# Designs tried in a protein design chat: miniprotein binders against Glycerol-3-phosphate dehydrogenase [NAD(P)+] (gpsA). Part 13

Target 1, 321 residues: Glycerol-3-phosphate dehydrogenase [NAD(P)+] (gpsA), of Methanothermobacter thermautotrophicus (o26468)
Amino acid sequence: MMVTVIGAGSFGTAIAQVLSWNAEMVRLMARRSEVVENINRTRENSAYHPGVKLRDNIEATLMDGSVLEESEYVFMAVPSGNLRSIVRSMNSSLEDKKIVSCIKGIEHPGLKTMSSVIREETGSRTVFSISGPNFADELIRGMTSGITVGASTRYAREIAGLLKSPRIILDHSENVEGVEFCGILKNVYAVAMGILDGQITGENHRHSLLTLCFREMNLILNEMGYGELHDRFCGFGDFLLTSTTDKSRNRTLGLMLGKKMRLSEDSTITIESLRSIRAIRELTEGLELPVLEMVYQTMQEPENVNLYIREFQERISRPEF

## First folded at step 6 (miniprotein)

Design BF3 (from B0 with K5W E8R E9L K12Y K19W E35L E42R E46Y D49E)
Fold by ESMFold2-Fast, scan of step 6:
Parts: C-alpha cells; sequence; structure tokens
Structure BF3 (fold): chain B 321 residues (1-321), chain A 105 residues (1-105)
C-alpha cells in the first residue's frame, strides 16, 4: 500500500516514519523545496528531528495533488490555519481518497473540526481522525505512544494496520469529530493548568485542580454527545500529557499568562488558543464553566490574573452537594 | 510555518526564564528563590531542545547562554546564604555552559 502524508513538519515527519514500517512507500509532502532536498539527500528532516534517520521507503515531494493518484490513504498533518487552502488546492485529487486528519484545531467562524473542513472541501465520504498522547519527538524515536483512531470499524482496522508497532497502543471510536474535539478541549485545560502552576502552591492543590479541569472537560464532552471518549487516549491520556509537561506549548502559554506576561496577539499559539476558546464558548451556551471562563479572562487581561484566579477559587470552593 | 512558530515559542520561553531569574534575585526568601531558579532551569533546557529541533546552532548557543545566567544567579544566591556546596555546583555548571557555547560558535 502506498500512503501520503501532507505536511512535513514535526508530526508529519514522525507519522510518516511510523507508517513506513507498514506501507510499501510513504510520500511525505512539504511546502518548501529545502525540506524536500534535506529529506531526500540526507535521510533526515533536520529542522524538526535532527539525528533521526528516516526509512528508505519515505520519499519527500513538494505539495502537489497530481502525485496522489496511487495513494489509498492520505494523512493530513498541516497547521490548522492552512488546512482549507491546502485541501482546496488539491480538491479534485483528494475526492476519492481515504483521509486521516492528524490536526488539532477548530475553524472559527463556522465551528468546524478539521475533518469537517476536509469533507466540505473534498467531498470525500471517507474522512477520519487520530489523536492521543503522541509527542512527535517521542513517536519518531519509537517511544511508547497512545493513539485513538476515529473511524468506523472497518476503516479503523485498516488504519490500525498502518500504525501497528510494538510501541503504539491503539484504541477506537466511531466518533470522528469527537476524537478531534478532545484535542481542542485538552489544549484549553493545559493553558488553565499553566496559569495555575504559575502560582507557587502544593501538590494537593495542583492535583485537586487537575481533577476539576478534567471534570469540566467531561461536562463539555457529555453536552456535545462525546462522553464515551473521556477514558480514551484522545480524552484522558492526551489531557493528562498536555496539562502536566513543560513540552506542552499550551501549558507554557498558561505559565507566561500566570506570571502576567503580555503576549503578542499576533503569536500563532495565542491566535489558536483564542479561536478554540471562542468556539467552545459558543458551542457550550448555557453551561457554567469556571475554568474556561478564568482562562478566557486571563488571556484578555493577564495583568489581572490574580483577580481572575481568586474569583475562580471562590466559585469552586462552595460544595456542589 | 511550523518553524516560525517554534522560533517565536523559543523567544517567549527565553523571556520567561529571564523574568524568573530577575524575580529570584529580588526575593529575600531562599525557598522561593530556589523554586524560581528550578523553573528557569526547566524552561532553559526545554528551549535548548527546541533549538536542537530547529537545527539552529545560534539558538542552541542562546539557550546555553541562558543556562549560564541561571547558574550564575544560583551562585550569587548560594553565596548570599553561605551555601558553599551549591556555589561550587553552580560554578561547575557555568564551566560546562561556556564549553558548549565555544563548540557552537
Amino acid sequence: as target 1 above (321 residues)
Amino acid sequence: SEKEWIVRLFKYRMEEAKWLLEEAAKTGNREQAELLIEEAWRIARYAREYAKELGDPELERQAWEMEYEIAKTHFEIAEKFGDKEQALKSLEIMKEAVEQIKKLT
């Protein structure tokens, strides 16, 4: 089987390496010719994974829909903000393809998951998702990672065959959009834990707040009809990973906000976080979400973070029974 | 541009580490200073991983310069509180940082 990965960034390169163990050939599409030359000449994508030798059956090409004809599966690993334009440029070549989104993010306005954007632009009837605690640098080095496959059972088995490795643990849901939505929610709660970790407090405090964050995430998942995902790798696993590690960019954003650092509104991570929060707020009308509200207020006015944390703590300290 | 985003994140992490060091130097509480220095260490080492991922020796050099500044601040705090053992450990870290900076230049 021939597969294509669109996007030769950190995650795209890592998933291509994983897929190369099970596919006859993996085409890895990059936007820039320098990346293509680096991969094909040196067997490394040095800008993202220095020192990691890519398998010989990975071939890098520039992004071009015309080379997709022989691929049965296409894995999308581009930045969420670029997805629609990239897919649109390849629309006719993607229509008959089985497409797996590896992208976390939501389009606002429209409140569409990445799989929804792909379906809308390509007309493909076979669009799926994967998500979980799977940092690219650990995944490419063969360190144990968990992945939820969002697909109907038949396609989930095919995708599992492509991802199969001694170090990859898979679980499954037919709820394609729900798997993606977990990735959006966990990023918001990672920012929240970053803000809270910015305060010097004890471990009891930290883990009590982690519990509350996960409970609020579960409330949202239940409201959206995705409650089954709470204990999957895309749910609990990815939530825990991104909320407790310094490798998490969203937790890092939270740490900076918690220390009253004003960040540029033009920063990519800030734009993505604000889009996600606005989308979640719109989708969860009528719910009381004290953690989400605290994050939203802090992102707007980080200089007042101590006030927002105090208000949050006052709200959560009253018994729910 | 994934690379552009990682570069910006590196810049923000370096600014965060600088702020933590300034706060550590200003506090009169040794326990608080130690916690702030520990957090700055974690940030600087993660920033070094970002620089390695980018394959940019100049950014990696800047991350080592930050580790040097962290060790120097820790040394000054150790001297202030008469902790000779920590002062010596900090000097050894400063020495390693200088050697790594020389290799990257």
Scores: ipSAE 0.000, ipTM 0.199, lowest interface PAE 14.6, mean pLDDT 83

Design BF4 (from BF3 with E16W W19E L35E E39Y)
Fold by ESMFold2-Fast, scan of step 6:
Structure BF4 (fold): chain B 321 residues (1-321), chain A 105 residues (1-105)
Amino acid sequence: as target 1 above (321 residues)
Amino acid sequence: SEKEWIVRLFKYRMEWAKELLEEAAKTGNREQAEELIEYAWRIARYAREYAKELGDPELERQAWEMEYEIAKTHFEIAEKFGDKEQALKSLEIMKEAVEQIKKLT
């Protein structure tokens, strides 16, 4: 089977390497000719993964819908902000393809998941998602990673075959959009844990708060109809990874907010976080979300973070029995 | 911009590591000093990763300088408490940091 990965960034390159173990050929599409030349000549995508040799059955090419004809599966690994224009430029070539979104993002405005954007632009009936605790640098080096496949059972088995490895642990759900939505939620709660970790606290305190963050995430998942995803790799696993590691930009954003640092209004991560929070608030109107509220207030006025944390602590200290 | 934000993350990590190191130097308790050193090390490690992501050799050099200072402080603490094994480990880390700084200069 021939597969194509659209997007030769960090994650796209890593997933292409994984897929190359099971596919006969992997085509890796990049926007820039220098990336294409680097991969095809040196067997490395040195801008993203210096020192990692890509398998011989990976061929890099510029983004071009005309060369998709032989691919059965197409994996989308581009920045969320660029997805609609890329898909639109190739929509006739993509209509009959089995498409897997690897993108942990949501379209702004409209707040549509990546799979929804793909379906709208292509008309494809076979659009899926994957997500989980899978940092690209660890994935490409064959380190154990967990991935949730969002697809109906028939297609989940085919995708599992493409991802198959002793070091890749798979679970699945038929909730394609839910798998993607978990990626939005985990980023918000990573900011929350960063804010809370910015204070000097004990391990009991830290893990009690982590538990409350996950419980609130579960409340939102249940409200959205995605409750079964709470214990999947896209849910609990990715939540833990992003909320507890120093590699997480969202957690580091939270740490800075906890230190009363005002954010740049044009920061991409700040804009994405605020849009995600506003979307969640709209979708869950009437729910009490103390963690989300604390994050929202702190992002608006980080100089008042101690007040918002105190109000948060008062809310969570009330017995629920 | 995304790059501007990563630079802020780098600077925040560097300042945080420095504060932890100063606290470690002030404590008279070995266990507390070791915990603060480990935390400073953890914070500084990812500053270097941010510098590499930016492709900025000067920031990467600054990150290695911070790792040198952390190892030096750990060496001084190990010497004070007679931990010869840790002192030797800290010296090896300091040597590696110096070599990396030379390559980046």
Scores: ipSAE 0.000, ipTM 0.242, lowest interface PAE 13.0, mean pLDDT 84

Design BF5 (from BF3 with E15Y W19Y E23L)
Fold by ESMFold2-Fast, scan of step 6:
Structure BF5 (fold): chain B 321 residues (1-321), chain A 105 residues (1-105)
Amino acid sequence: as target 1 above (321 residues)
Amino acid sequence: SEKEWIVRLFKYRMYEAKYLLELAAKTGNREQAELLIEEAWRIARYAREYAKELGDPELERQAWEMEYEIAKTHFEIAEKFGDKEQALKSLEIMKEAVEQIKKLT
């Protein structure tokens, strides 16, 4: 089977390497000719994964819809803000393609997951998602990673065959959009844990608040009809990874905010985080979400973080029985 | 310690700025490169202000080193696209960064 990965960034390159073990050929599409030349000449995408040799059946090309003809599966691994324009720019119709979103983002306004954007722009009936605790640098180096496949059982089995490895652990759900939504939620709660970890804290503190964050995430998942995802790799696993590791950019954003440091309002991570929070608040109107509210307030006015943490602590210390 | 988390924050900001510079250097699009450089500047300036508030001359020195790298990358982009005015501005910033690094070394 021939597979195309659209987006030769960190994750796109890593997933192409994984897919190359099971696909006959993987086409890796990059926006820049320098990346294409680097990959095809050196077998490395040095900008993102220095020292990792890509398998010979990976061929890099510029983004071009005409080379999609022979691909049965297309994996989308581009920044969420660029997805709609990239899909529109393809010369070949994506309508008949089996498309897997690897993107963790939400479009606002519109409150659309990436799979929803793909369906809207392409008309494809076969749009899927993958998500889980799978940092690109660890995935490409063959370190054990967990991935939830969001697809009906038939297509989940096909996708599992493409991802198959002794070092890739798979679970699945038919809730395609729910799998993506878990990735959005975990990033918000990673910011929350970063804010809280930015202060002097103990291990009882960290694990009590991780429990509360996961409980609030579950409340949101249940409200959205995605409750069954809580114990999947996209749910619990990715939540823990992103909330507890120094490798998480979202947790690092939280640490900065907890120290009253304001990122530029033009910062990509700040824009993505605010977009996600606003979308979640709109989708969950009527729910009391003290963690999410603390994050929202802190992002708007980080200079007042101590006040927002105090208000948050007062709310969570009230007995619920 | 609290100092440990502060140092981690600073380190991650430096990594973010470096990543943006690498992206700016690789893009063939001038407008995209300018936006990436501008975001790296905002990150570095906030990090420098933060280091100064902490009173840590080593972190402040590292922040100035980052400003030098941003200005150097901007100079290279300006030269590539024939922007004489921006190239001269970038050289002045590089000069100022070197002088500040000397004071903190």
Scores: ipSAE 0.000, ipTM 0.197, lowest interface PAE 15.4, mean pLDDT 83

Design BG1 (from B0 with K11E K18E E22L E58W Q62L E65Y K72W E76L L88R K95Y V98R)
Fold by ESMFold2-Fast, scan of step 6:
Structure BG1 (fold): chain B 321 residues (1-321), chain A 105 residues (1-105)
Amino acid sequence: as target 1 above (321 residues)
Amino acid sequence: SEKEKIVEEFEKRMEEAEKLLLEAAKTGNREQAEELIEEAWEIAREARDYAKELGDPWLERLAWYMEYEIAWTHFLIAEKFGDKEQARKSLEIMYEAREQIKKLT
């Protein structure tokens, strides 16, 4: 079986390495020719994973729909903001493909998950998702990672076969969009934990706040019809990973905001975080979400973070019974 | 394994600096707090050196954020004890760290 990964960034390269253990050949598509040349000449994608040798059955090419003919599965690992244009540039080559989204993002305006965007642009009936606690740097080094496969049982088994390894732990859900949505929510709550970290004085305090964040995340999942995902790798596992580690860009963003630092408005992480928050607010209109509201206010005016934290603390200290 | 060893040294230094900042904030004694802050600075500089050796912009950004955190804590201590000169110096260091973080983001 030949598999194609579209997007030779950090995660795309890592998932290609994983897939290469089970596929006959993995085609890794990059936007820039220097990346293609680097991978094919040196067996390394130095810009993202310096010092990691890629398996010989990984071939890099420029993004080109004409070379998709031989691939049965296509894994999408491009930045969420570029997905629609990339899919449009090769959509006639994708209509008959089994497509797996590895992207944790939402389109705004439009409020569409990445799998929804792919389905809309290609007309494909076989669009799936994967997500979980799987930092690309650990995944590519063969460190044990958990992944939720979002697909009907038949296709979930095929995808599991492609990901199979003693170092990959899999669970599954038929809710393709829900698996993706978990990745969006966990990033927002990671920012929240970063902001709140300045208020934490002990382990009881930290885990009480973490519980409150997960409770709110779970409330949103239930409202959206995704409640079953709370205990999956894409749900609790990825939430815990991104909320408790210094390796998380979203948690670090929160830490900086909590210290009244305003990051560049054209920063990729800031744009993605704001897009996610706005989308969630629109999708959950009518829900009382004190954590999300505190994050939103702090993103807009980090200079006033102490006021927003005080308002948040007043909200959560009122008995719920 | 060499790179993995350097990452472990980086993480150890970050944890040590954070512990010192927490102790500085809790002590209530000015001289002890300032001594703990100075120790945290030395450890944070070591962490930044490890991050530079790894060539990882993410870890280098975290090291600069730690320096920002140390300067902020020193600022709060200086304000608590009425040290206007130190408060100004700490704000200047916070500004410099913020500019470095922006360049790495």
Scores: ipSAE 0.000, ipTM 0.151, lowest interface PAE 17.5, mean pLDDT 83

Design BG3 (from BG1 with W72Y L76Y E79R)
Fold by ESMFold2-Fast, scan of step 6:
Structure BG3 (fold): chain B 321 residues (1-321), chain A 105 residues (1-105)
Amino acid sequence: as target 1 above (321 residues)
Amino acid sequence: SEKEKIVEEFEKRMEEAEKLLLEAAKTGNREQAEELIEEAWEIAREARDYAKELGDPWLERLAWYMEYEIAYTHFYIARKFGDKEQARKSLEIMYEAREQIKKLT
C-alpha cells in the first residue's frame, strides 16, 4: 500500500514517519522545493524536526495531484486556512481516495470542519479524521501518543493498521466531525486555563477550574451530539495535554493575558482564538458558557482581566443544587 | 489549468492582504495601521469585483472571507486604540460578510 501525506510541516512529517512503519511507501508532499530537496537528500526535515532521520521509504514531492494515482489513503496535514484551495486544485485526483484529516481547525466563519470541506470539494464518500494528544515532536521521536480515529468501523480498522506502533494507543468513534471539533474546543479551554494560571492561585484552585473547563467543554459536546467523545483521546486527553503544558501556544497566550502582559508580536494566535470562540458561540446559541465568556471578554480587554475573572468566579460559586 | 491560475492569483492576493493585516496589528502607530488596513481593503474590493465578474460562487465566497478578515483586524485595532465607533462599524462589516458566506455555502 502506498500512502500520501499532503503537507510537510511539523505534524505532516511526524505522521509520515509513523505511517512509514506500516506502508510500503509514503509520499510526503511539500509546498516548497527546498523542503523536498532537504528531505530527499538528507533524510531530514530540519526546519521542523532537526536531528530526526526519516525512514528510507518516505519520498518527498511537490504538491501535485497527478502523483496520487498510486495512493489508496491520503492524509491531510496542511494549515486549515489553505485546505479548501489545496483540495480544490486536486479534487479530481482525490475523489476516489480514502482521505484522513489530521487538521485541528475549522473553516471560519463558515463553521465547517475540515472533513466537511474535503467532502464538498471532492465529492468523496470516504473522508475520515484523527486527533488526540499527539504533539508532533513527541510523535516523531516515538514517544507514547494517543489518537482517536474518526471513521466507520471497517475503515477505522484499516487506518488503525496504518498507524500501528508500539507507542501509539488508539481509540475510535464513528463521529468523524466530532473528533475534529474536539480540537477546536480544547484550544479555547487551554486559553482559559492559561488566563487562570496567570493569577496567584493554589493547586486546589487550578484543578477545580480545570474540572469546570472540561465540564463546559462536555456541555458543548453534548449539545452538538458529540457527547460520546468526552472520554476519548480527542476529548479528555487532548484537552488535558493542551491545558496543562508549557508547550501549548494557546495556554501561553492565556498566561500572558492573565498577567496583563502585552500580546506577542505574532498576533495570529489571538485572531484565530477569537474566530474559534465566535464559531462556538454561533453553534451553541442559548447555552450559558461562563468559561467561554470570560475568555472572550479577557481577549477583547486584557487590561480588565481581574474584573472578568472576578465576575466569572461569582457566577461559578453559586450552588448548582 | 486556467482555473488553477485564477485560484493561485486569489491566494496571492489573500497572502498580500494578510501580510498587511499582520503589520497593522503589530504596529504601535495608529496612522500606519489605518493606512495598511486601507491598502488591504483596496485589494479586497478588486478581488470581490473580479469574483463577481467571473461568476464563480466559490471565488465570490473567498472574496467575502477576505473582507471578513480585514474587518476583523480593523476591529482588533479599533479596540486596541479605544475607538468604539470604528469597532462597531467593523463588527457590522463582519456580520454582513458572514451572512454572505453562509448564503454562498
Scores: ipSAE 0.000, ipTM 0.196, lowest interface PAE 16.5, mean pLDDT 82

Design BG4 (from BG1 with L91Y Y95E R98V)
Fold by ESMFold2-Fast, scan of step 6:
Structure BG4 (fold): chain B 321 residues (1-321), chain A 105 residues (1-105)
Amino acid sequence: as target 1 above (321 residues)
Amino acid sequence: SEKEKIVEEFEKRMEEAEKLLLEAAKTGNREQAEELIEEAWEIAREARDYAKELGDPWLERLAWYMEYEIAWTHFLIAEKFGDKEQARKSYEIMEEAVEQIKKLT
């Protein structure tokens, strides 16, 4: 089987390496000719993964829909902001393809998941997602990683075959968009943990609040019909990774807000986070979400963060019994 | 293009600094942690220089935040080992980063 990965950035290169163990050939598409030349000549994508030798059955090419004919599966690993334009440039070549989104994000305006954007632009009926605690640098080096495959059972088995490795642990859900939605929720709760880490606090405090964040995330997942995902790699695993490490701009945003820093109203991350929170509040009307409410209030008026944290603490410290 | 290359250099350095910082936080060995922190520092400053070349205040804030995170990790290590002088120095760096971020708003 031949597969194509569109996007030769950090994650695209890593997933291509993984796929190369099970596919006959992997085509890795890059936007820039310099990247193509570097990969094909040196067997390294030095800009992203210096010192990692790529397997011989990985061939780099420029982005070109005309060479997709032989690929059955296409993995999308481009920045979310570029997805629609890239898909549009290849639209007719992607309609009959089985497409797997590796992108964590939502489009704005409209708050569409990446799989929804792909489906809308290509007309493909076979659009899937993967997500989990899978840092590209660890994944490419063969370190153990967990991945949730979001696909109907038939296609999930095919995708699992492509990702198969003793160092890759897979779980599954048929809720393609639910797998992606977990990525939106984890980012909101990463902001929450960032706000709290903006104050100098102890580990007991940090882990108690992390527990409350996960409980609230579960409440939202249940309300949306995605409750089954809470203990999947895309749910709990990726929630833990993002909330306990500083890999997301959302945790960074939270830390700045916790220090009473008002970010520009024009900031893309501020706009995205606020849109996500507003959408969640609308979709979950009637639920009591104290963590989400604290984040929302703090984003609106970061100068009052100490007041909002105090009110939040007072609320959560009242016994439920 | 040249602008795209500068963005890539910024992103690469931010990712490298983060990896070093995570290793420093997890190592349990003070000597190793201090070396990793120092390397992360140099790389974060390079990222800030690239952000300045791009003229993007948000990216420059992210770079300053990275320096804040590095200083905070050093502060926690210093507190753990009872090094009051290092804790003070690290806290001063954190205050400087916060002031720079506020200036960029």
Scores: ipSAE 0.000, ipTM 0.175, lowest interface PAE 13.8, mean pLDDT 82

Design BG5 (from BG1 with E15Y L22E W58F)
Fold by ESMFold2-Fast, scan of step 6:
Structure BG5 (fold): chain B 321 residues (1-321), chain A 105 residues (1-105)
Amino acid sequence: as target 1 above (321 residues)
Amino acid sequence: SEKEKIVEEFEKRMYEAEKLLEEAAKTGNREQAEELIEEAWEIAREARDYAKELGDPFLERLAWYMEYEIAWTHFLIAEKFGDKEQARKSLEIMYEAREQIKKLT
């Protein structure tokens, strides 16, 4: 079997390495010729994974729909903001492909998950997702990682075959969009934990707040019809990884906001985080989401983070009984 | 070729910076760690400026990746010694480095 990974960034390179153990050939598509030349010449994608030798059956190419003919599966690992333009550039070649989204994001306005965007632009009926606690640097080095496969059972088994490794633990759900939503939610709650960690000391306090964040995430998942995902790798596992580690970009954003740092409103992570929060608020209209509200207020006015945290703490300290 | 020689020299410099970071993380002495971090910064910034002059986005990404690792290590040292101001500065640099790496992809 031949597979293609579109996007030679950190995660795209890592998933290509994983897939190379089970596929006859993996094509890794990059936007820039310099990246293609570096990978094919040195067997490394040094900008993202210095010192990691890529397997011989990985071939880097420029993004070109014409070379997709032989690939049955296509893994999408590009930034969410670039997805539509990339898909449009090769949409005729993607219509009959089995496409797996590795992207965590939502389109706003429109409130569409990445799999939904792919379906709209390509017309493909076989669009799937994967997500879980799978940091690219650990995944590429063969460290144990958990992945949820979002696909109907037949396709989930095929995808599992492509991801098969003694160090990869898989679970499954038929809720393709739900698996993606877990990735969006965990990023918002990672920002929340960053904010709280920037202000609050004590392990008891920290883990109590982590519990409240996960509870609120579960409330949203249930409202969306994705409640079954709470104990999957895309749910609990990825939530914990992203909310508790200093390696998380979203948690780092939260830490900065908790320290009253003013970030440019033009920064991509701020734009992406606000887009996700606004989309979640619109989709969950009528729910009381104190953690999400605290994050939203803090992102708009980080100078007032102490006030927003006090209001948040007052709300959550009211007994349920 | 001339280009291969440049890439090899660049990679050698990045490796030297990485070794300094490993020592900084292990030392347990803050003043020594700060000196090692500063030395690593000199290497990475010189490399980034050089990559920009060459117009090579691959080499520029390598330099930004190194700046991220330096800032990350400095953040850990600052947190360990309770330097909230330095921790804040380091997080800001990490964020900027990630944004620059994305732009060069």
Scores: ipSAE 0.000, ipTM 0.127, lowest interface PAE 20.7, mean pLDDT 81

Design BG6 (from BG1 with E69A L91R R98A)
Fold by ESMFold2-Fast, scan of step 6:
Structure BG6 (fold): chain B 321 residues (1-321), chain A 105 residues (1-105)
Amino acid sequence: as target 1 above (321 residues)
Amino acid sequence: SEKEKIVEEFEKRMEEAEKLLLEAAKTGNREQAEELIEEAWEIAREARDYAKELGDPWLERLAWYMEYAIAWTHFLIAEKFGDKEQARKSREIMYEAAEQIKKLT
């Protein structure tokens, strides 16, 4: 089987390496010629993964729909903001392809999932997603990673075959959009944990609050009809990774807010977080979401974070039995 | 394109600065925190230069927010260890970053 990865960034390079163990050939498409030349000449994508040798059956090319003809699967690993234009430029070549989104983002404006964007531009019925605790730098080093495959069972088996490795643990859901939605929710709760880490200390305190964050995430997943995803790698696993590690921009945003920093409302990360929160509030109207409410209030008035955390703590300390 | 290359370099710098900042905030060791903060400063300023080259005021403002966050973290560490002179210096840097953010708003 020949597969193509569109996007030779950090994750695209890592997933190409994984796929190269099971595919006969992996085509890795980059937008920049210097990346193509570096990979083909040195067997390294040194800008993203210095010191990692890529397998011989990985061939880098510039983005070009004509080289898709022999590929059965296409993995999308481009920045979410570029997805629509890339798909549109290659639309005729993508129409009958099995497309897997590896992107943990949403399109703005409209808050459309990546699978929704692909489906809208191509009309394809074979659009899938993967998500989980799978940081690119660990994945390419062959460190154990968990991945949820969002696809109908038939296609999930094919995708699993492409990802198969002693270091890859897979689980499954037929809910393609739900797998992607978990990525949106985890980012909001990463902000929450950043805020709380900015103000509180102690392992018992931290893990009690992490539990409440996940409980609230579960409440939202249930309301949206995605409840089965709570114990999947895209749910619990990726939630833990992004809420507890230092590699999250959303966690850093939360830390800054917890330190009472006044962030510009027109910064890209603040705008994206606020719109995600507002969308979740609309989708879950009537639910009691104390963590999300605390995040929302803190983002609006970070100078009052001590008040919002105190109110949050008083609310959560009331017995619920 | 050239702009896409610069955006990519900006993102790499922002991610690395964020990682160093969070490590500095978590460590209980002052010397380690100081080293991480200094490295984060160098990388955050590189990110700001890329944003400035792009001419994107939102990305440049985001880079200044990172510098503010680094200074804020340094301030908290200085306060924890009773270093009033470092706390004052960190507050001045926070003030400067805030002024730059206002200019880009």
Scores: ipSAE 0.000, ipTM 0.198, lowest interface PAE 11.3, mean pLDDT 81

Design BG7 (from B0 with K18E E65W E69L K72Y E79W L88R L91Y V98R)
Fold by ESMFold2-Fast, scan of step 6:
Structure BG7 (fold): chain B 321 residues (1-321), chain A 105 residues (1-105)
Amino acid sequence: as target 1 above (321 residues)
Amino acid sequence: SEKEKIVEEFKKRMEEAEKLLEEAAKTGNREQAEELIEEAWEIAREARDYAKELGDPELERQAWWMEYLIAYTHFEIAWKFGDKEQARKSYEIMKEAREQIKKLT
């Protein structure tokens, strides 16, 4: 089997390496010819994974729908903001493909997950998702990682075969969109934990607040009909990883906001975070979400973070029983 | 007395670096942003030296967070202007700062 990964960024490169152990050939599509030449010539994608040699059955190529003919599976690993235009540029060549989204984002306005955007643009009936605690730098080096496969059982088994390794632990859900939505939620709550870690010290306080963040995430999952995912790798596992490690860019954004620092208005992480928060607020209208509200207010006015945290703490310190 | 003066110099440097970083993030001019980032780096290194002299893990942790913020701002500017080589260098600095912060937590 030949598989294609569209997007030769950090995660796209890492998942291509994983897939190369089980696929006959992996085609890795990059936007820029210099990246293609670097990978094919040196066996490295040095801009993202310096010092990691890619397996010989990985071939880099420019993004071109015409070369998808031989691929049965296509893994999407591009920035969420570029997905619709990239899918459109591939034309009808994606309609008959089995497509797996590796993207953790939501389209706003429209409130569509990446798998929904793909289905809408391609008409494909075989669109799936994967998510979990799987940092690209650890995944590419063969460190143990957990992945939830969002697919009907038949296709989940095929995807599991492509990801199979003694160091890849898999679980499953038929709720494709729910698996993706977990990735969106965990990023927002990672920002929350960053803000809170910056202002509140002590292991008891930190883990009590982690518990509150996960409870609120779980409340949203239940409201959306995705409650089954709470204990999956895409749910608790990825939430815990992203909220407790200094490697998380979302948690680090929170720590910066806790220091009253503003990032560039053109920051991709800030734009993605605000888009996700706005989408979640619209989808969960009527729910009281104190953690999410604190994050939203702090992102808009980080200079007032001390006020927003104090108000948040007063709110959560009152018994609800 | 001497220690209290060093703490005051540390705080002054941290505030100066923060202001420069905010200006770098707000300017639409790459050349000006690069100059502000370079100045912020010099001041942040001075702050870290003061923290080390004091032997205070919390202040040293704060100094490493400032270096992380400077590297992150530089990373974003580099990506905005398509400079992947600079973005990679800034990312490695961020990674080093994270490891130092972890050791101090």
Scores: ipSAE 0.000, ipTM 0.228, lowest interface PAE 14.2, mean pLDDT 83

